# Miniprotein binders against Putative pumilio homolog 16 (APUM16), part 3

Target 1, 332 residues: Putative pumilio homolog 16 (APUM16), of Arabidopsis thaliana (Mouse-ear cress) (q9fie9)
Amino acid sequence: MANNNSFSMSTMFNTIQEILNEEPLTVPSPPSRGGYSLFHIRKAEMDIQRIFNFMTGSEDLKDDISVLDTGTLMWMASLMTSDCDYFMVITTNKNGSKTLQKLMGMSDDMDVFFFEAIMRLFIHVMTDKYASYVTIQGMRVFQQDKRELMYDQILRYACFLAGDQYGCIALNEIITDLDDPYYRDQLLDIVANNALLLSNDAYGNFVVQHVLKLRDSRCTRNIADKLCGYCVELSFKKYGSYIVERLLEAGDVPMATVVLDLLACKTEMLIRLARSEYGNFVVCKALELTNEILTADLFYGLVNRLMPYRHLLHRSPRSKIATILDSMSVPN

## First folded at step 7 (miniprotein)

Design s43w (from a01 with Y43W)
Fold by ESMFold2-Fast, scan of step 7:
Order: sequence, then structure tokens, then C-alpha cells
Structure s43w (fold): chain B 332 residues (1-332), chain A 85 residues (1-85)
Amino acid sequence: as target 1 above (332 residues)
Amino acid sequence: SPEEILKRAQELIDKARELMEEARKLLEQGDTEKALELLEEAWDLLERAWELAKELGDPELIKEALRLIEEVFRLLDEALKLRKE
């Protein structure tokens, strides 16, 4: 038993199974107090198109949503959430998403319909450019019990969402907004535990970068520990180099982790890194920071490894490394 | 190019299915570490296929990609349990 990670593949499997096996059997509540009549059902079906047009229309609405009675709001919410495809067409529309966000938080009874629809379609909503903002809004305005269930889903899908083009953006907003220490710490732990995978991912690297910007000491050290041994490899890559630079800036312990990786690699690899398009910035920053905070052993360790090859480093007109090394050289 | 996006999504799904089948055989042989590597690659391919399916707005393709991701997670859970045992 690991006992070091709250994310479970089995938990993820069970949630996806629930989504895939869902067959909506609910019909919209009738506008009358009585049972469902064919007339009322057909009228509701015809009004679905009107609701769609209202929801996806211009933001410059002449009608005031606040004057709608509770019965009308409940009826609209029921119809919008009666079919998964219909709800997704509304929420993935820019105007539909914005209008839905305005309806959320107006009535706890109405919010039940939106919450249940979001939970059923959680991954689909979270990985869409516009629909993801509906989930973020729910986390801001829903009652605490619903928000906690939504946080549980974020923890369950965090690694997957980090790898998605829109999910990573939504996840970063949730990380920034999340003030509950329990859920925040669990979410940060999931990111840290998956730091190597995410740092090499087209979208996940933005989540690692975002988390490092928060300057959470525990999480940053955990990320440094997971990237230990890989800092040189990452530094050759555009976004990987940005992550390594952030670790260098994040305090003495993460900085030492990066610098020790540089010192542990073969000299030929270190020189290639120092001459590379992205790696030169990492080596330069390592030299500048180890010199500034007076970590003399690490600074001189790097200088001694680079100095015999300084003539090769002068070939890059953009390299500050050559300037630093030249300042340490005494003319004889 | 909807037709080109569909072809790319199908190619990703087909490759993922191939990797998943190879992983199943490796698990039967006790090569858990190699099976995990292939399952992680299959998962990545299926996530990309699901992204393309969403871009197309094809609900059946979205459903198929999610079903296969579910299968990958089931196999990953099996492999991780075997590694712990």
C-alpha cells in the first residue's frame, strides 16, 4: 500500500464507468401541479429551442432574468439538464456558458439541476474552453456540500485535467481560488507526485509552472525531489527549462537539487547544455544564484567544470556564462 | 478538415488498442513494468483521441475514447496491484 497519494486509478475508473452507463430517464417537471400530460410535454419540447436561443443569444439581453419566478427558473433548469447533449451544446457555447453562470447561485433548488448535470458530465465540462467556467462558477456559488463533492472530482481527475488543453487552464484557476487547506494540499500533492510526467507534457508543464509560482515550500520541495536526476534533460527543452529555472529561484533546497544534477552530469553534457538554446539560461541562472546567496562550494563547483571550456562558451553572443567566467579569470 | 481529424483520432485509437493488447500479454507473463510503460503510452494516445473527438463534436467517438480510457485505467489498476503484491 502506497499511502503517499490520494489519487486512485480505481476511483477514476468507477467515475468514468458511471458517466458511460448513464441513461437519462428523467422528463422535465410539468408547469402544472398535476401529472405529465402530452400537451405539457410537447409544449416543453417546443420551448427547448426557445430556451436554447435565449441562453446562446447576445449578452445584451433586454429581459431581466431576476424577474423570473422560482417555478420558471426550476422549469428552465430542468429542461436544460434533461439531456446530456443539449446541456453540453449550451455550456460549450460562449454566450450559453456566460448566461448559465449568471443563473447559478440564484436558487439552491435550481442549482441542484446544474450540479447534477456538471457531475454527470464532469470531464466533458472541465475539458471545454467555455463549459469549464460553468464548473468554476459552481465551485464559487454552490452550497458547501456540493462544492466539496466537486473538489473530490477535481482530486480524482487532476492528473488527466492537467494534460488537457483547456482542463489545465481550469485546473490552474481552481488551484489559485482553492482556500480549503485539505483539498488544496491534496491537489498540490497530486501535481507534485506527477511532476515528471506533467513537466514533459504539452499542457501539464503549465500546471507545474503555475504551482511553482505559488511558492508553496512543501509542494516545491516535493516537485524538486520528483525531478531530481532529470533536471539536465528537462533543461534542454523549452518548457522544461522554465520549470528548472523556477526551481533554482524557489529557495536553497530546490536550487541545490538542480545544481547537484548539473554537477553530477558528464562534463561534455554540461558544456552542451551551457551552449544550448534553453539550457544556457539554466546554467547562467545557476551561476548567478549560487554566487548571490554565497553558496561558494556550488558556485565554484560549476565554475571549475566550465572554466576549461570557456572559449567554447564565447561562441554564443547571448551567453552571460562567458561574462561570468571571464570575471573570475585573472590575466597572467 | 473534419475527415482528417477523424482519421487521426481513429489512428490513435487503433494504436492504443494495440498497446493495450501487448500490455495484457505482458501482465500474463509477469512483466509488470513494461506493461505499465505501454499502458501509460496508450492512455496518452487515447487522451489525444478524446481531444480530437471533442473538436469534431462526435458523441459516439467521445464515448468510445472514454470507454477505452476506462479499460486502460482498469488495466493500470491491475498492473499496480500486481507490482505491490
Scores: ipSAE 0.000, ipTM 0.108, lowest interface PAE 23.2, mean pLDDT 79

Design s44e (from a01 with D44E)
Fold by ESMFold2-Fast, scan of step 7:
Structure s44e (fold): chain B 332 residues (1-332), chain A 85 residues (1-85)
Amino acid sequence: as target 1 above (332 residues)
Amino acid sequence: SPEEILKRAQELIDKARELMEEARKLLEQGDTEKALELLEEAYELLERAWELAKELGDPELIKEALRLIEEVFRLLDEALKLRKE
């Protein structure tokens, strides 16, 4: 049977009040060995379980969070961040993550608990599908001093995050949001300096593609410089070819880097690339853009290298390059 | 079957070698246009053989196909130089 969304503010308030109003067992003497009584341990476990159920429950609860008093919010934040495992269970849950995101930014005092928990578990939070959004929210709503410490961690682990299936998504969102020139430029420099490694990575290629979409001239030229000599090898690969096509579109200097790599490779390699599943799009785009921009030396350099093998290109199921070459030939 | 794919790849390589040898003789005779046609056919056969070799995961067969592709391009370059003269 489907859930009818019966959860409400009344249910939430009653659950919290039940926890808060429970009387602790009165112990006549303090624990002699610095331990806690079994009663205190059991009560803490029960309180944590109730908070888990509350945080991960119905979507209806989230609209009412803003009416909770400061004392209740502080108690909840303290309890759910008291243990790394508790925090991770909540943050990796879809509803728990969304509820935490709504709590963040409501109080600077409460944010201290969330910030400290995130920093202790930074990599684990950043590489989880739902928990990564808790960290991203912190970078948007926390005070400047906390955000800068989080940016430092992003810079430290940028390449690792770029190589992770969820970390790369979170990193791209952070890159988009980041308007501080110092941290933005540092992060872009890390991506550019590692462009060859990332372009060949299953997830890192998405970070390189995302950065190229920003059309940051300095960063794009740095990426082109790092990929110089490798543009042909990348162009045989699905995602590598997308990166090379973006460099061709990115202005005269990145375009020249790609075209010069094409002109420097062996004839066998260039013709195989022109006939390949992904490389044909790169060679075609190089011809079209060099012709359009009137870079005659580069355009005719490519035409002169491809023209003798025109018949091999016509036998390809992808004949667009052959069509361009035919327009340059004079019939008898 | 893997054995049938291996046999097909080897047949393609053998036919390409025949075409390449015939092309060499045509180049010696000054018939560059016929040599170019045979070399283009040899290239198509070797490209197919290389795809089959990759499917098999046979590293020696992959190396053999690629080495022959390089030889075809060497002969194509020789033919194109002769055509200009």
Scores: ipSAE 0.019, ipTM 0.555, lowest interface PAE 7.5, mean pLDDT 82

Design s44l (from a01 with D44L)
Fold by ESMFold2-Fast, scan of step 7:
Structure s44l (fold): chain B 332 residues (1-332), chain A 85 residues (1-85)
Amino acid sequence: as target 1 above (332 residues)
Amino acid sequence: SPEEILKRAQELIDKARELMEEARKLLEQGDTEKALELLEEAYLLLERAWELAKELGDPELIKEALRLIEEVFRLLDEALKLRKE
């Protein structure tokens, strides 16, 4: 059902191709008893082509929007949002997106057209490199009632967006900008509740990393709780190790969660982690932070597990762990 | 080539097994220091084999490499314990 009506980017580009392939200089036939509808269709096609050229043209062409009267702006807004394909062509173009962003917030009446088009095409707009900034702009300049409906859509699609190459970037911008505690806390809860899945995702890991940078204590503790038991596995991976390092830096409780995972794993796994390309930074940071914070039980727990293998650790190009251990050893 | 990666990983595993077997004999003979040297070398070979197994995406080979790494660490623990005595 829903799948049969899915929007296609190919369909959008085919529509543009059809418009561009029309002969622009075709003279409208004189009105006849049956000819008025053809005249009106050709007029609309010529007008959208003009709007497309204006919106997607060079920066110089678009420098002064103030030249346009309110009637012209309303007409343009109405026409460019009259068809989903027209709107997507404009919003997915770098210049078109930038020009549309400048038009948004100029009048509430005009914003209704843009809001309705964005809502109709929400997921397609949010997962495009340039169109996603149109939605972000709407969340900044639209009236509160429209912004709340957009926030509801963000909550609905948060995990999907986090897993998309452009959606994750847009979601992170929205999380940063979002001042409303209700929607912000809901978004943070969704990220935390899905932290394990997202941390292992090609794009979702960037959302988890971004949220941890915000230093929100509740959210960070929730993420630590969800990643408990998986910190060692994550630390072997490039982006997973970055997440674990941020948890180590995030305060006593998240740090303890990570260190307890390190202490609970097999010696083989801990030494292999300490020698690994990414995990060595995690183990090193765990040692440094537990020593600095004077968490003696956790620090010496790690030292005692690593010390017998310090010679093997010295064989690694990343021997900072071995250096720390050597400073703790007594002379023969 | 996946075929060449598989062959190389298997060669590393086979060499590590040889070193582990020699290390066991040395531990029985009380030559703990030489056993430790061979076991560390065996571990490095297995670590490289494990990386190749991951590159290949072969779950069975990954599991085999990790099993042998656990085995070499049991021998390392035994050798370190004997040195302490």
Scores: ipSAE 0.299, ipTM 0.768, lowest interface PAE 3.5, mean pLDDT 83

Design s47d (from a01 with E47D)
Fold by ESMFold2-Fast, scan of step 7:
Structure s47d (fold): chain B 332 residues (1-332), chain A 85 residues (1-85)
Amino acid sequence: as target 1 above (332 residues)
Amino acid sequence: SPEEILKRAQELIDKARELMEEARKLLEQGDTEKALELLEEAYDLLDRAWELAKELGDPELIKEALRLIEEVFRLLDEALKLRKE
């Protein structure tokens, strides 16, 4: 059954999915309070269309707008961000996203509008292929106070983003770029604390792999600790095996965690793992690295468990482990 | 087809069970080397049956294949210990 952490995470995940699964509001004019003249309504509609065409690549509109002064650009930024649906249509468009990224950082006054819009739509922006880069750009060019509030949102939604097709890509880029040691360490801790769930996720596994590539010793040891007891199970899986191989390569402590899991499992399971499509690479790497690093007790522990069943390993489609055992001239 | 995969998996399981039973008789007769050959063959058949069961996504067949793999491995371990005598 789910423990307190699994229950809390499931509750948060379901809340976020409900937000994303709500039918999106369309771009048509929102319900308006009375008091506007027909002239002002029509002018606003024309201005919205002009801005949209400019942002998304209309050549005709660009010629008309190319000489706009700063006051007009500020007004455009205000109008562009006044409606959530309109902002999302621009940011999810490839050209619109790129154009918006170029406008960001030009002035603090303009950035206030973009920041507020991003914060209102944070999850929607972060889980879109093109809009996510708008948020990444904001984290690079906005003033520190705004960047910290954006970091807080990343920490809040990190696990959900890690499980999303585009969110995981954006999250990995943010992890790489993040220069603030407090927020970096907090984000790495969240990934490590959720390493088991993420390692088994279709997209989250890429976040775990990316973090391991950074070679942060504290984070890597925390990931190894959280995966302790699960290394064999993960090694039967394609992406799980990649993660376990990276732990083997990450230094003495993570390597020992993996090897001790292999030594703790039933002999039948270890032989089945050694013969499996993905697990054979894990067992092979464990043998090679324990021999290379001169951890003789771990190396001979593995050899002694595998050697009696060398004939079964020779019969597998991938017999590299049997060849290694034969070539190492180890007595059984 | 799924029906062909299921039939093949069942054929592999049936052959493995036959080999395991013959191997038990050989172990009782003291013919440990011949028993090992049959058990190694049975293990390979069950390993293939388990892969087919996973391809089918049949939880009961997967469970059955794994139980038999554990059983044949126990017999292999017994035979290997006897060979040292």
Scores: ipSAE 0.211, ipTM 0.710, lowest interface PAE 4.4, mean pLDDT 82

Design s47m (from a01 with E47M)
Fold by ESMFold2-Fast, scan of step 7:
Structure s47m (fold): chain B 332 residues (1-332), chain A 85 residues (1-85)
Amino acid sequence: as target 1 above (332 residues)
Amino acid sequence: SPEEILKRAQELIDKARELMEEARKLLEQGDTEKALELLEEAYDLLMRAWELAKELGDPELIKEALRLIEEVFRLLDEALKLRKE
C-alpha cells in the first residue's frame, strides 16, 4: 500500500547527502573565464533535477526543510534561481510553489535569490495560477526595501494583470492584503481611472467588482464618475450589470449616478433594459433602493417612465418590476 | 447549432414583422386594443430574436433586431396615445 508519491524525510536527506558527497559546483560563485565545463553543466543539471523532484513532491516538506543548514538552503536557492526555466518549472508546479513559499522568509540572504528571480520573471510569475502566490508570499515576508520594489512593479503592470485570467486573481489578493496606504491608494486609483475599460474586459471586471466590495468611499465615487454615462450599456452585459448593481448598493452618490443614467436614456432603451436578462435586476434594484431611502424624485422618476409600459413588463418571465409597479397603481 | 439558432432568430423576426404590419392596419381602423395585443407579442418575439442574435455574436443580426425593436416600440407608443384618447 503506497501512502505517498513524494519524497520522505529519509529520501530527501539521501538525495541531499548524495549531492553533497560530490565535488561542489562552486555555487553561488560564477565560473572562471565566463563559462562552466561540460562536466560542471551536466552535474548542475542533475542536481537541479533532484531539487525539482524534492520541491515538487506532494508530501509536506516543512519539517524536512527546517532541519537543513543555512549553507544547504543557500546552495539550493542559488541552483533553483540559476536559470529562468528552472525557476519557472518549480514555481508553476502546485507543490513546487507551496514548497518555495515555505522557504521564503527563512533567511534574508536566501531571499535575495528568490527576489531577483521573481523580479526578472515578474509578468510570467504573476500570470501563472501557482507561481503568483510565490510573489504574494514575497510581499508578506521579504524585507521592506524588496517589498516596495515589488509594489512598484504591481503598479506598473496593474492594468495588464487585471486583464489576465490568473493575474486578476493575484491582483485582487494583493489589493486585499496591501496594508501600505500609499501603495494601496495608488493601486485603487489605477483601477478607478481604468474602470470603463476594465468593466468591459473578460477578467478586468472581476477586479472592479472586488474593489467595489472593499467599500472604499473615495475609490467607489471615482469608479462611479468614470462609469457615468455608461451605466445603461454596462447593465445589458452579465458582469457589467453586477458592477452597476454594486454601485447602486454603495451609497447615495454612486446610486444617484446609476439612476440618473437610467432616467437620461431613451424610453425604449429603459423598457428593453427592464425586460433584458441582466438589466432587469439593475432596474429592479434601482426601484427598491430609491424607494427605501429618501429619494422620492428618483423613485417616482423611474416609476413614471416604466408605468405606461407595465403590460410589457408583465409579459416578462421575470415580473418583479411589474409587481413593484402594481403596488403603486392603488388609487389614492 | 449556429445554423439552427440563426434560422430560429430569422423566424422570430419574420413573425414579428407580420404582426407589426397587421397592427398598423388595426391602428388605421381604430382597433387600438387588438393592435396593442399584436404589438406586445411582436415585442416578445423581437426580444427573443435579439437574445439569439447576441448568442450567435452576429453584429448585423443584432443591429436588425434592435432596429425592429425600435420600430415596434414606436408603434406601441402610437397605440398607447390613441387608447388615452
Scores: ipSAE 0.445, ipTM 0.837, lowest interface PAE 2.6, mean pLDDT 84

Design s48e (from a01 with R48E)
Fold by ESMFold2-Fast, scan of step 7:
Structure s48e (fold): chain B 332 residues (1-332), chain A 85 residues (1-85)
Amino acid sequence: as target 1 above (332 residues)
Amino acid sequence: SPEEILKRAQELIDKARELMEEARKLLEQGDTEKALELLEEAYDLLEEAWELAKELGDPELIKEALRLIEEVFRLLDEALKLRKE
């Protein structure tokens, strides 16, 4: 039975358990405070404050980043990644995140510090509104070996991120950007395998909708297979109805899956759906598409179920279905 | 308020029950068209009551509204059969 209220806590718990039980990251530890190229603690504290001010200041004043020499860039990268708290304060700040994104990709040696900090703080970075874009930038500009390690972390945390208010946004952008077919296909498989739970989640439904927009035939078919038997239930819900409408539009096989669910339900449920705020769009689209594609058995199956109750449908504020029915002749 | 919503839902259910009972008598008298009109009106009232019951989160009221909707459909099926079209 599906959980209709929110993202499943049992699914999140299983994802977190997998994270805790996996081998430690093979990424080198970020440099400690003692790893600075500095001679005195007081000077380091003053330098940290200057870097915070520089990184978090107005974007308009940061256009000069490209004039910084390699030594200055290495020093800044080392110092801002020397402590998890320093890095998080910078990356979770709107201006700090944007400035850091501009620094990334300027030097492979410098990128090692940013990569190590991101990997150590991966979940914290990925579930923050501004810091998540630092990780996305790393996947665009870092060397291939680092990008692959970051892709591995995305696969590992995909379901958890899909259920997070900021993680789902970042995950969708990563899905769009992923050009590596191995990682892309695995990520799409994770979404499809969890389609029922995600479709019922406050944030996960946006991930399912985004994946369906890609029009990947294999993934769409897998999503349809997982949602088979649940299309009527989903169609009563705002975001669930959007997902079902996309399946209707996705080709003959996903369309048939939805229509067969409609035909299998009780008549009073089908009429309630046709009159409901969100479900009326699903039923109307099913009629329009089955008629347009000339899937006569499915079209007349729907017409025959709805026709005896056409007057109830006319009394609805959504009379489009009734108009379609009135225009049809049911053969004897 | 929740109390006002509950009262409205109950009023709608009570009116629907009256219309359904009148429709049953009309069907016994052979006045199928009048019975259909009353059943369609009863259905509209029950749909509104069901929406209000969901807003309240009252599982017993939701169950009662859905039970009555099923009963209206049973009566509609009977009326449509009698009409033979």
Scores: ipSAE 0.230, ipTM 0.720, lowest interface PAE 4.1, mean pLDDT 83

Design s50f (from a01 with W50F)
Fold by ESMFold2-Fast, scan of step 7:
Structure s50f (fold): chain B 332 residues (1-332), chain A 85 residues (1-85)
Amino acid sequence: as target 1 above (332 residues)
Amino acid sequence: SPEEILKRAQELIDKARELMEEARKLLEQGDTEKALELLEEAYDLLERAFELAKELGDPELIKEALRLIEEVFRLLDEALKLRKE
């Protein structure tokens, strides 16, 4: 079994640090040194403050956006995106994010400003609780050419975003929304190829769980392949056990991958897993599913490993497995 | 405190060792059922000690608890083989 583009946690960490230290931001060329007066600078600062107050104000005021003429909207879009700090202050504000989302898709000319600002600040926007929804909205309402460039950025930063507390939420929404087969399949492949790393990550595990819920046969099989040999280790952990349970439910091949890992481990480890807080649900589900799905060899393989230690299982608060084994001692 | 957790883990290990030694003597006497009961109790104590060792983050204590758990399983296997069937 060969590795397919897998990487270590150390590699992921180093990539994240490199991204955070990047300065890829392009600032519009300022006028020549003598071109600005203090009057123009102060007027722009006053105007942006007024825009900020409008954008972050109450919901009632923002319903009036439809009354603004095209010139006013273009002026606002231009000024909001003229400085990275201005854009981030607005888009990271709960009300500002919501108002900006309403402005997006209204005009292709205006969307150019928002698209360019999002692309310059992509990682910062995608890892903020409120700003990430601005990017998601762009992927829903922008013209196809802009959406594809945004999808390219998602593919580039997918693993980093999966490891972020807000990026993982945004990534999951994008995965749900994404209907382009090319970009969807590429994104699912990135998740699958990094399934071991992500399953052990505080936030990445939610991305793996979300992808498994999609019931995409190819992706689920790829995830099972990458987690092969690690199913027992994962089953001792809260979120790892949820991932393993989803693999058990995902069809014959993923189920077999999990069960074969259980059968390959040492008896001490299997019994300890069966008695553990999270692993007992995995072992119980493996018994139930293999019994239901004509997989007698796998079912009896598990029973034969567990039955000699039935009394140890009975001594555990997690006695569901022992109850299943007890039901089999009665002749049918 | 960490000191209290360490002491509790050591007490659990000591009691488990005592039960394991008694179980060995019972196996030599052919009292397989009593030996199994004691080994099952010893396993419960060692599993609790292992959890406390992990809570402490003490590598040597973790290693010791796991080594004793493996020893209990060796004794359980011996007892099960001595049982008729």
Scores: ipSAE 0.422, ipTM 0.825, lowest interface PAE 2.7, mean pLDDT 84

Design s50m (from a01 with W50M)
Fold by ESMFold2-Fast, scan of step 7:
Structure s50m (fold): chain B 332 residues (1-332), chain A 85 residues (1-85)
Amino acid sequence: as target 1 above (332 residues)
Amino acid sequence: SPEEILKRAQELIDKARELMEEARKLLEQGDTEKALELLEEAYDLLERAMELAKELGDPELIKEALRLIEEVFRLLDEALKLRKE
């Protein structure tokens, strides 16, 4: 279920809107020389409105980060992470997320505030389009001890994140970036162990597809083993068919798993699959790959199952399978 | 409308049943080639009916279309076996 309706976020947004409409407060002690500087923001009363405006402001404001002193940066990090809703308002904003990503990694002391806020709000941050990139950045720039704790959370929530609209995107980025063999293997094992459930999920299928693109032989074989018996069912579905096609391309053992499922199914199911919108690509690829690799038993097994019904295949607008079959024999 | 989709699906099923019945008579008469032609047409109609049933979200109509498709394949297998002889 990807739709998180947050009353807390709405309340926070209304509070910020009220602050933005407030008349400026009188500053008790104006500077003795010159105009207001970033130093005066820190000393004279930087409120949540000013931090919000700074963090979510236009591209021009990004240059201001390099001129802020360490004390100001620490104060801002402390204040913006002191309230969970405020942190979420900043991180779910496109500019706020980008600005926060630039602040991360600048100081280990400052990173403590961001790390603790991310850990407290882990699921909320990971399931948002812009906030998830804040967590990904933390995994790239934080100290090793913090990154390992974040990896532990990814392992804990991997299946939940895979089933989320934005969580699946973030999880795929993390899988791509993850260089530590222990955490990488554990994460790949979780995806493989849940391959059937994820392949049938609206978002989880993208995680399975992504993992198959990595061409990790152990993980791919584990996925093939978990999907054995279900390859025909998956092939009728748009994204399920993409997963099955990737298994066909992934080497002899995964290819055999798919083809054996095709050979084991009922004739009417195989012909319906061959004529279906997505399944025709699976059957066609199975024929092409078994013929190219010269896996004669699997190729002729498929040909022998399809050939009696070639006239039904010719009646389909997707006639590529029928064309392959015709090339094997003289038309009646 | 859902009612219009249901009517179209039912019309396709009814026509397929008619073609299947004619095909059975042709098989009994030894006219396997005409029977195959009618069964192939019945199959096309039932596939379209199943698409409409899925659009409607009617699991019972989907089951009925699938049952008839299985019946068409039993008749196709009989006809193909006779043609081989």
Scores: ipSAE 0.367, ipTM 0.798, lowest interface PAE 3.0, mean pLDDT 83

Design s50y (from a01 with W50Y)
Fold by ESMFold2-Fast, scan of step 7:
Structure s50y (fold): chain B 332 residues (1-332), chain A 85 residues (1-85)
Amino acid sequence: as target 1 above (332 residues)
Amino acid sequence: SPEEILKRAQELIDKARELMEEARKLLEQGDTEKALELLEEAYDLLERAYELAKELGDPELIKEALRLIEEVFRLLDEALKLRKE
């Protein structure tokens, strides 16, 4: 595959100029008997292929794009967005996505084409690894009216996106970038209201973890409230245990919610949790944090529940809880 | 293989039941410390059986392992109370 076939700035320039020289930008006549000739159809197909090669063939396009005139940029934007399948082929390509991101924000008139295409294909764009970044870029560079319509779509599809392997990544980036308090708070409320479902999801758990990292007090308390009564069940699960550990780290109120759930469960369940693959980290962290913060009632509550079964805990190779209990002066 | 997992889970359950029965007799005789040792071993075996049952996806085996885990824990709790007395 390697030789002198690399796409160059000279090749890009020649491709664009060649297209412009062969067929000028024209508007179709309203009444037409036979429509466009086969020649015009074949020419459009060749132009589409040339634009595709231009958009996807080079990763260093910023300087080349900046020298193109408004007419060329408008023609390119119109052509790329004229067909849903063609737009998706470009946007789902790594280089095509990057090139589209560079074109966005250069002209409000051009942005109309990209905005309309994104809105028409919203779910498909948002659930693709590379195309989702085109939507994120639009939210950064488009005019406020377009950004608000895009935020409305994000709110509408937030739970669906959170459950998608690429949608969850895009959603987390949007949450990080969102500086509008109204849309940010609405989005955080949707995540919190669905925290139990999302915490149990293969991808949604990353969204819950991400919002907990933001240290937004209101959102964190809402998540803790929604997970209250479920912290033990979640702690047996790989992703649920990660969420519960983050709640323990998120401050006194979320920590207390988790610890109180541990203290409320049956002793058999608490011991089984302490010995489990994921739950042992939750119980260990609960002990460490309640001891460090000097919440004596919670710390001794946990110690008193675990200490009678110390030898059973020692039989588990995955748990360091027994070591913590041993560090307390116990005669035998 | 699923057959090997099933066989191993059943072997663990059978041994755990044997240990629990022996432990119950020791508790009746007042040998609380020996009973605790056997119950702790039985608990380990039942947790392993439970993991194998989940891997196999057998609902009846999962239920049986959990039932026995609850039973061995009740015996552990009773033995620990007797030790305090």
Scores: ipSAE 0.368, ipTM 0.788, lowest interface PAE 3.1, mean pLDDT 82

